# Ledger of designs, part 22: VH-VL binders against RecQ-mediated genome instability protein 1 (rmi1)

Target 1, 235 residues: RecQ-mediated genome instability protein 1 (rmi1), of Schizosaccharomyces pombe (q10160)
Amino acid sequence: MNQTTTLSTELTELGVRVQNRWLQSLLDYLAKKHSTGANTTPQLVMQYLVASDIRESTTSEGAAPYIVSEQHNVRIENTMLLQIVRVREIGISIVNQLEYLNDLEELKKLKGQKVIRLVHDESGDEEQNDDDGLTEAQDAVQKGSELKKMCRLILEDSNGQRFWGLERKPIKGIQLSTKLGTKLLVKNVLVRRGVLMLDPNNTTILGGSIEEWDKDYFPKRLIEELKGELSKTKA
Below, E stands for the ipSAE of ESMFold2; O stands for the ipSAE of ESMFold2 at other seeds; V2 stands for 0.75 times the mean of E and O plus 0.25 times the DockQ between their complexes.

## First folded at step 7 (VH-VL)

Design q5 (from q1 with light chain S33R; framework fv_roconkibart; at its last look DockQ between E and O 0.72; V2 from the best seeds 0.00; counts 0 for: pae E 3.3 > 2)
Fold by ESMFold2, look of step 7:
Structure q5 (fold): chain C 235 residues (1-235), chain A 122 residues (1-122), chain B 112 residues (1-112)
Amino acid sequence: as target 1 above (235 residues)
Amino acid sequence: QVQLVQSGAEVKKPGASVKVSCKASGYTFTSYDMNWMRQAPGQGLEWMGWINPYSGDTTYADKFQGRVTFTLDTSISTAYMELSRLRSDDTAVYYCAREYYGSHGWEAFDIWGQGTLVTVSS
Amino acid sequence: DVVMTQSPLSLPVTLGQPASISCRSSQSLVYSRGNTYLHWYLQKPGQSPQLLIYEVSNRDSGVPDRFSGSGSGTDFTLKISRVEAEDVGVYYCMQGTHYPYTFGQGTKLEIK
């Protein structure tokens, strides 16, 4: 009889504090679709929730407890639900990132005609590569892997507060191609100099996106944004 | 870009079957129901049913029960509609459309395929 | 089946003037907790339909604010405050409350 309350409780145990109005609207929609009295599970609700804007779908109890940018050496012990606004690779030069992204675009264009891979020179030595990770860019393209060293994120909570997150250790699933609006659960995170210190032990990727943000973003709009960032150092 | 691309036009004889494909891109295929509509020449739109790409559940309009089948190939993000025992009055443009549920509720059919003309002539 | 009746079926309008299209359903479109699954689509010449208004009054992303929807229960209205050349096409209301989902017959909007 208390399907909304049961699901809300189960979602809270997963670290997600859903807005009651949003959940009721979703359940009404799902009941309409499932004429036999839907078998609505927390997993099904999560499928829709990770595609939502958490400013509308979740409550402030999962938000940051204070203005993050004003904090130093504090630990946020509670679980926060956050959405990714932007991803930036900061361990590799912008020039090398642009080369990587352009090479990926060229490889996609060539798949319809033939398969082409960069020539492997078998050196393995790192004697004459750019200091800013050119070897890593070429290696990633050859292996078909993501270009990755250290990402910095712009994160947003359910109150619309935005703040920085920095990977202390690589988190699988966080890279340049990560969809905008991807949902994260962050627990027991250290804040240093106004930045969340993220690692695999305090960060869980729920997935999802916000379509309005992510539409046509990777790689084309990312390339344009990186070019803009690069041109500021030449003005 | 979020888009649905359908297979090309078909010409069929009465009694045959047709299978129209609808390939999705730019979004998570399994997260939203796929609807099928048709539009006879010079006429309005008619809903045929939907399929849930995650569960495989379907609902068919009663008019098409027993003649229409919706299927999926999730590995290529593609939905299919097969209509059997074709009649001349099945001549129409057939559309797939994504049923979108956003943060602000049900946004109905927000993205449509370009349409597939199926002509049934004796 | 729920019958959706549009009026008028043909709507010639002078550029810059308002337009109003009505849609009436044979049954209430209100679902169990107050949601009303009544939507409006525009099919421009040679194109597939595109969503304008969902759930009676909500504009889809990118739809100009000169379009507005209103109504309740069985009576619904789409209004265009000032018609532009790009608004030409056939307008359909559609209900998603009852199976099968059904469309109105369409209203062809033309510039005089």
Scores: ipSAE 0.405, ipTM 0.736, lowest interface PAE 3.3, mean pLDDT 87
Fold by ESMFold2 at other seeds, look of step 7:
Structure q5 (fold): chain C 235 residues (1-235), chain A 122 residues (1-122), chain B 112 residues (1-112)
Amino acid sequence: as target 1 above (235 residues)
Amino acid sequence: QVQLVQSGAEVKKPGASVKVSCKASGYTFTSYDMNWMRQAPGQGLEWMGWINPYSGDTTYADKFQGRVTFTLDTSISTAYMELSRLRSDDTAVYYCAREYYGSHGWEAFDIWGQGTLVTVSS
Amino acid sequence: DVVMTQSPLSLPVTLGQPASISCRSSQSLVYSRGNTYLHWYLQKPGQSPQLLIYEVSNRDSGVPDRFSGSGSGTDFTLKISRVEAEDVGVYYCMQGTHYPYTFGQGTKLEIK
């Protein structure tokens, strides 16, 4: 069995249905870089796949079997490969989310000032710490936890169909800072009123992103989007 | 944002060496090869080689074999190019560039550093 | 080494008119499974090169749709459907199929 067929079979066993054209193109590139290319593993292919747009890299066999928004009380037993288009926290007010995100921006600015000041004062005393008065602003970030209660996702399958997913229970790795284009395997998921009901038992995070979507998104462009959403709800 | 930031301009005498740094940010440094190119004043682009930041493997263009060395400091996402036994015809702008493989295939050198002018004169 | 030959080397164009740049390689650029590693870059005055077209015909993200690439084997073309003032600079083709990677001589696009 040739390398392409073997890799495709191994990836399918992991729940990922790759486009043959995409895999062939990747294997050509890897072979060009390394004279043999014979040691390309499914794990190496997955590194490239989770960084890809699954509309280009995967087949419809991993997509939703119907128009999800039109379904109620159905269960999708098959494994789907999905990518995250957007994350929204819906258990916390937009105003409180904006306060949190602005506090993160202020903390980064103050840490940057501290680092820059230390570099500028290379001959002086390094003990000065100018974040002493930042207890409230730093408290959320110093705890090391994300602002999280319950997220709603916009998800996309390999056919480009977009639909909602709602966390029924917290899924570790799903928060406002989750990279856009993060890949999920979702299996045996209940669809209610056109929404996938997600939990840790039916959702596996593969990771990755789509660089074009995610660059410079968190937190600045997220802040802009949330401000826009807030202004519409006040109308 | 995805970017490559290079070290500042250098002035060198013939016979010296130069080491140019290239710091990556906004992407996984070890996932994609780093390439080096140069451009002499008023001339075109010349490829010098690449380094794989994961394995440390290198490929050098034959013209530079034995004079150029690519190295890494992965802890700070930085690649280095050192060119030794400098000659006046090594005067050029030196660029680092990322090889990127995206959803639609090999995107060649999608991100370039700003360039480092190396001037070799007596 | 694979020689990449561009024509013309100088290309004065009237604003709003089309432009066409040819790139010819001394060897086929088709690799084993059929990929063709021919790419196009633009170097605007005083700037680093920037990717326009990869693998013959694919536009990089953010590149205007007035740019298109075509060709096969050894003969390739970059077209600009309507030249704008910001298109001024030197255009390079590059092959990545054979080591060492090589660039064409460049085509300087200027507004008449």
Scores: ipSAE 0.485, ipTM 0.760, lowest interface PAE 2.4, mean pLDDT 86
ESMFold2 (binder alone), look of step 7: mean pLDDT 92; pTM 0.941

Design q6 (from q1 with heavy chain H104Y; framework fv_roconkibart; at its last look DockQ between E and O 0.73; V2 from the best seeds 0.00; counts 0 for: pae O 6.5 > 2)
Fold by ESMFold2 at other seeds, look of step 7:
Structure q6 (fold): chain C 235 residues (1-235), chain A 122 residues (1-122), chain B 112 residues (1-112)
Amino acid sequence: as target 1 above (235 residues)
Amino acid sequence: QVQLVQSGAEVKKPGASVKVSCKASGYTFTSYDMNWMRQAPGQGLEWMGWINPYSGDTTYADKFQGRVTFTLDTSISTAYMELSRLRSDDTAVYYCAREYYGSYGWEAFDIWGQGTLVTVSS
Amino acid sequence: DVVMTQSPLSLPVTLGQPASISCRSSQSLVYSSGNTYLHWYLQKPGQSPQLLIYEVSNRDSGVPDRFSGSGSGTDFTLKISRVEAEDVGVYYCMQGTHYPYTFGQGTKLEIK
């Protein structure tokens, strides 16, 4: 039993179905780096996997078992490894989201031009009621928090199939600023009307990104995309 | 935006130590080895070693073994290089650089810090 | 240590003309897996180095196709088919097959 077969079995127990050629290339690299004999663990492999594109690094055995958009009231019991293509906030108006993102960019520009000390506790905004006359966007910027109520995701599996995922309950780490290509493990997920019903109990965030997708995306390209979406709802 | 930002220039006396920081942003810090190089004024590049930010494993070039130490603060995605018992010929610009590995195979150093000038003079 | 020897060390070129830089290693750079870890970097004046070519012949993202690398074993070449003003700087080859990693002395490319 060779090293790649053993590691592949161990990774499968974690829910990850790694391509043999990708794993062998990684093992050759790691052997060169650790010429003095460090053992490669599944956990170490996972750290490199989160920086990869799973269409190249994982097999179809970890993909959705059918066309997700055609399913209703079924449960995918197996663990899938997915990557985030897009994040959208659907519980807050696009106008308020644009205000939030533009305010973040203005604040960042001020820090770049002038030295300012911004401490969260000194603002006192956490103690304010939502009725203080601030918009949801202004409140989030002043509190130093993410603007979030409920996100819908575009997810992609190892076969390149894309489908929707909806947060049923807030999952920490999923927000407008979440990097494109972030890896998720999803297991025992209910599919309703072709949408994965996500919550903290069935979703584990592994992190990572796909650099080509994520470069210069948040917030500038997100702002442009949201403006385009707003224009279509008015036209 | 993937970038490495290093601490500012240092002036040290012979026999002292210097600690250079390298803060990473825009990528998963623990998935890529951090390498350190130096370049004396008007000279070429010299590799000093690397640290794996996940495991903490290090490799040092033999000529720096015993004088250089690489450390991490993963909570702020920052790597450090400390060089002790400084000599005048340690005057150089010190660089951190990320070693890229993709699914196609491994890469060389694809992202470099801006460099930190360390001047050793009496 | 593997010694990396570049030639020439100074390379004045006319805009639009080709340029060629040689790099020779004192040991084979072919690793036991069959891969060759020979890389090229450009350091423009006042800047940190930037990756051009990895593993002999592969261009890094955003590197123009006028740059090409070739070679095997111990002898390697970087070619620029048409030199542009933005190509000025010092070019380094580097080997990553053997510890310690080592760089060539550098080749300073200048416009005549």
Scores: ipSAE 0.108, ipTM 0.619, lowest interface PAE 6.5, mean pLDDT 85
Fold by ESMFold2, look of step 7:
Structure q6 (fold): chain C 235 residues (1-235), chain A 122 residues (1-122), chain B 112 residues (1-112)
Amino acid sequence: as target 1 above (235 residues)
Amino acid sequence: QVQLVQSGAEVKKPGASVKVSCKASGYTFTSYDMNWMRQAPGQGLEWMGWINPYSGDTTYADKFQGRVTFTLDTSISTAYMELSRLRSDDTAVYYCAREYYGSYGWEAFDIWGQGTLVTVSS
Amino acid sequence: DVVMTQSPLSLPVTLGQPASISCRSSQSLVYSSGNTYLHWYLQKPGQSPQLLIYEVSNRDSGVPDRFSGSGSGTDFTLKISRVEAEDVGVYYCMQGTHYPYTFGQGTKLEIK
């Protein structure tokens, strides 16, 4: 049993169906980097895999077993490895989301300047009451937290099939700032009206990204995309 | 924004040591090897070695073995290069750069830090 | 150490004209996997190096198609089909096949 087959078996136990030619190329690369021939673990492979495009790094055995958009009230029992194409907050108005993102962009400009007086919360009125009258966007910026109620995702499997995923319950690590290409393991998920019903019990976030998708995306390109969506709904 | 931001310029005496930091942002720090280079004033580039941010494995160019140490603080996505027993010919701009193995197997340095000038003078 | 030799070391070019830079290695840069880890970087005045071409002939994202790379084994070439003012700087080839990784001496491209 060769090293590639052993690692593939171990990765399958972690829920990942790696493409043999991709794995062999990675092993050749790692052997070049490690002069002593250090043993490659499945965990090390996973670190490179989460930065990859799963359309090239994984097999269809980890993909959706059918056309998801055509299914209703079925359960996908097998573990799927998916990558996030887009994240949208659907529990908060686009206007409030744009306010939040613009405020974050303004704060980044202030941090890039050596101005001592621009320290947040030094004179905050919010200190006295929990019921401070702030919008959800303003409250998130004030607390330094993510603006989040409920996300809808565009997900992609190893075959390039794209489908919707909807958070039934908040999943920690899924928010507007989540990197594009983030890898998810989804197991035993209910499909309703062509949408995966996600929650913390059926979804594991592996992390990662696809650099080409995520480069310069948050927040600037997201702002542009949301403005375009807002214009279409108002016009 | 994918970037590497290095610590500021240093002035050192011969025999001292220097530690240069390289803070990564906008990408998964542990998926990219970190390389260190230097460039003496008016000279070309010289590779010093790399560190794998996931495993901690290192390789040092022979010229620097025994004098250079690469370390990490993964909790703040930061790599460090420490060069000891400095001499005047160590005066250079020091760069960090990431190296990525992607789907096509390249090993180029696609993102560089802004550089850190280290001046060694008596 | 693998020696990387660039020529010319100084390259004055008229705007809009082509330019060509040679890079030769003292050893084959073909790794046992079949890949050739020869890369090209541009260091513009006052800036850090930036990647142009990886693995002989592949342009990095955002690099204009007037840049092209070619070669095999030990002999490599970077070509610019029409030099623009923004192309001024020092061009380096680098090999990543053998430790230590090594750079060429640089080719300074200037507008004449």
Scores: ipSAE 0.129, ipTM 0.633, lowest interface PAE 6.1, mean pLDDT 85
ESMFold2 (binder alone), look of step 7: mean pLDDT 92; pTM 0.941

## First folded at step 8 (VH-VL)

Design k10 (from k5 with heavy chain S104T; framework fv_axatilimab; at its last look DockQ between E and O 0.01; V2 from the best seeds 0.00; counts 0 for: pae E 19.7 > 2, placed apart)
Fold by ESMFold2 at other seeds, look of step 8:
Structure k10 (fold): chain C 235 residues (1-235), chain A 123 residues (1-123), chain B 107 residues (1-107)
Amino acid sequence: as target 1 above (235 residues)
Amino acid sequence: EVTLKESGPALVKPTQTLTLTCTFSGFSLSTYGVGVGWIRQPPGKALEWLANIYWDDDKYYNPSLKNRLTISKDTSKNQVVLTMTNMDPVDTATYYCARDYYGTRGWEAFDIWGQGTMVTVSS
Amino acid sequence: DIQMTQSPSSLSASVGDRVTITCLASQDISNYLAWYQQKPGKAPKLLIYAASSLQSGVPSRFSGSGSGTDYTLTISSLQPEDFATYYCQQYDSYPYTFGGGTKVEIK
């Protein structure tokens, strides 16, 4: 039994079906260039895999079993490994999302020049209610929380097929700031009108990103994309 | 945006020790699969690899120069430092640092380079 | 040490031409070969890694092929901005070694 076969088996038990050539390339890298090659674990492989493009690193056994856009009211029982191409908030207006993102960008500029801190009263209750006149965007920035209600995703499988995913219930870790190329395991998911119906019970976030997709994306490029979408809505 | 920049003296006298610093941003040497290397190029000549250092502190040197080279890193400052002892006029070259990356699509060689710094060795 | 022999050392070509540059390794390097472009006064830029994988942001007119000891960089339709010197590099074994370069001149 060799190391590649053992690791592939262990990764398959985690829901990840790795390409033999990709795994061998990683093992070559670790063995030839680093002292860690003798102790390669599935966890170490996962660190590299979540930073990879799954079109290169994984097999079609973890991909969608058919053309998703042509399906209605079917359930994909198998585990799929997917990567996030785009995230969109669809439960909050684009105008409010742009307000949030612009406020966040201005906060980062002020941090670069000075430290800004939120001041809390010394009363025993530091929580403010919605009557303080703050917009939903302003409240999220003050609390350091994400602006979130319901996201729609563009997802991609190992074959390069792209399709929509819609949150039926909020999934922690999916928001406007989620890194592009984030890896998901999706299991036993309902497909309705060509869209995956995602929820916390069928979706596991593995993390990661695709560097060239995500670099300089949040929030500046997202702002530009949302402005373009708002302009089309007015047409 | 991933960037690297070399800094150090433009002129060095023979027998002196050269110290070059690579300052980078947009990545960390604490990240799995990341290394930084040094490469030099004499005027009008081909490229020559000098040394690499990796996230796990593994270090590799060109054997023809290893007695003269020391590479180190300061992860908190995003810096890699190369020293080369006993400089000679034949060591006149542009010195580059570059990222050695195992990333999105596998082992990507030196995927991003600094602008280079010219070092002249003369009396 | 793995010797990298690159040919031709220079060439002249017209816009639109198909250009081929070859690189021979003194031993099998298992496709751990990179191609770089270097313009005068500039640092090298990665074009191809792993013999045939196109680096992000590199135009698709660049392609790499080969295996074992024999590797090729192809520019399918030469453009004015492709005037540069091209280097191959093996990263299979230390020390990493580069080819001597191929200067491509646009007529």
Scores: ipSAE 0.313, ipTM 0.705, lowest interface PAE 4.2, mean pLDDT 87
Fold by ESMFold2, look of step 8:
Structure k10 (fold): chain C 235 residues (1-235), chain A 123 residues (1-123), chain B 107 residues (1-107)
Amino acid sequence: as target 1 above (235 residues)
Amino acid sequence: EVTLKESGPALVKPTQTLTLTCTFSGFSLSTYGVGVGWIRQPPGKALEWLANIYWDDDKYYNPSLKNRLTISKDTSKNQVVLTMTNMDPVDTATYYCARDYYGTRGWEAFDIWGQGTMVTVSS
Amino acid sequence: DIQMTQSPSSLSASVGDRVTITCLASQDISNYLAWYQQKPGKAPKLLIYAASSLQSGVPSRFSGSGSGTDYTLTISSLQPEDFATYYCQQYDSYPYTFGGGTKVEIK
């Protein structure tokens, strides 16, 4: 059994069905990059795989078995490898999401920069909103937590099919700041009205990104996309 | 109640590496805007800032000591670790860790300090 | 680096006196100025942040003022527990820097 067959078998046990031509190309690249003694492990291959576009790096055996958007009450028992195209928070208003992102950006800009002035703690509007008068956005920034209730995802498989995923329960690592192209393993997932019903029991986050998609996206391009979505939905 | 406590050796020899641990309770480094800093004070002398680390792993070092300092954190253990290389007798000081926090009223400076730990550098 | 020049380096005063301590920054620090009190063998204690904001639990006899490069700590009526060393600190930009300290002693 040769090196690519061994690695491919090990990766398949992890739920990843790698294209042999992609794997061989990676091994050739790594041999050139490392001058001596580089033994390629499945873990090293995974580092490059999660940074790849799975349309190029993986086979259709890890893709959806049919057109997902046309299905209702179907369970996909097999493990799928998917990549995140977009993340949207749907349990919190777009206005509050924009407030959160702007406050977060303002806080980061002020840290380590010369700021105009720190705010004095004086009586005023805070008295009428004393104790928990904060919006969800303000509370998240103050507590240093992600603004999160329920995310909807645009997911893509190795065949380029895109479909919706909806969190039924919060999945740690899925939030507005999640990198585009993040890889997921999804197993035994229910499809309702063409949407994958995701939860922590059926979803494993492998990480990674697609640099072309994620470059300069969070938060500035996300803010612009949300502003556009808000203007289209106003009556 | 917020508390911080420094731990590490009381005595190190010149050229050795000092490792100090700040263990804290009553707050978390997972909280947005929260940081922990290290400050030292030689006996009878003024305070000198060394380094800060924040919830998002941003790190800032005193440039006069930059190549000697490394700061890291373990959020799950509520710990911050400072490592200082090539110790010299002039580094003899009390070392403090302190919380640096950006709240609803802006930056509050170092609002809570540990009790300090004395480190002597001598043969 | 922003240099903080604190004056006087020491002073003697009686209980009940009004005490002022000054701190000069080498450049505008936009009110990002803190004052600390330190007693022998103890850690510093924050008194004032943002030039004039009183930290919770600090007696109202302490006050801070100033802007730009010039800042002042005032103790309106000195108490026995106020005999200590006081430090100013800027946190406008890195590196954070402290003044040399002012030791307040009993006459």
Scores: ipSAE 0.000, ipTM 0.400, lowest interface PAE 19.7, mean pLDDT 83
ESMFold2 (binder alone), look of step 8: mean pLDDT 92; pTM 0.944

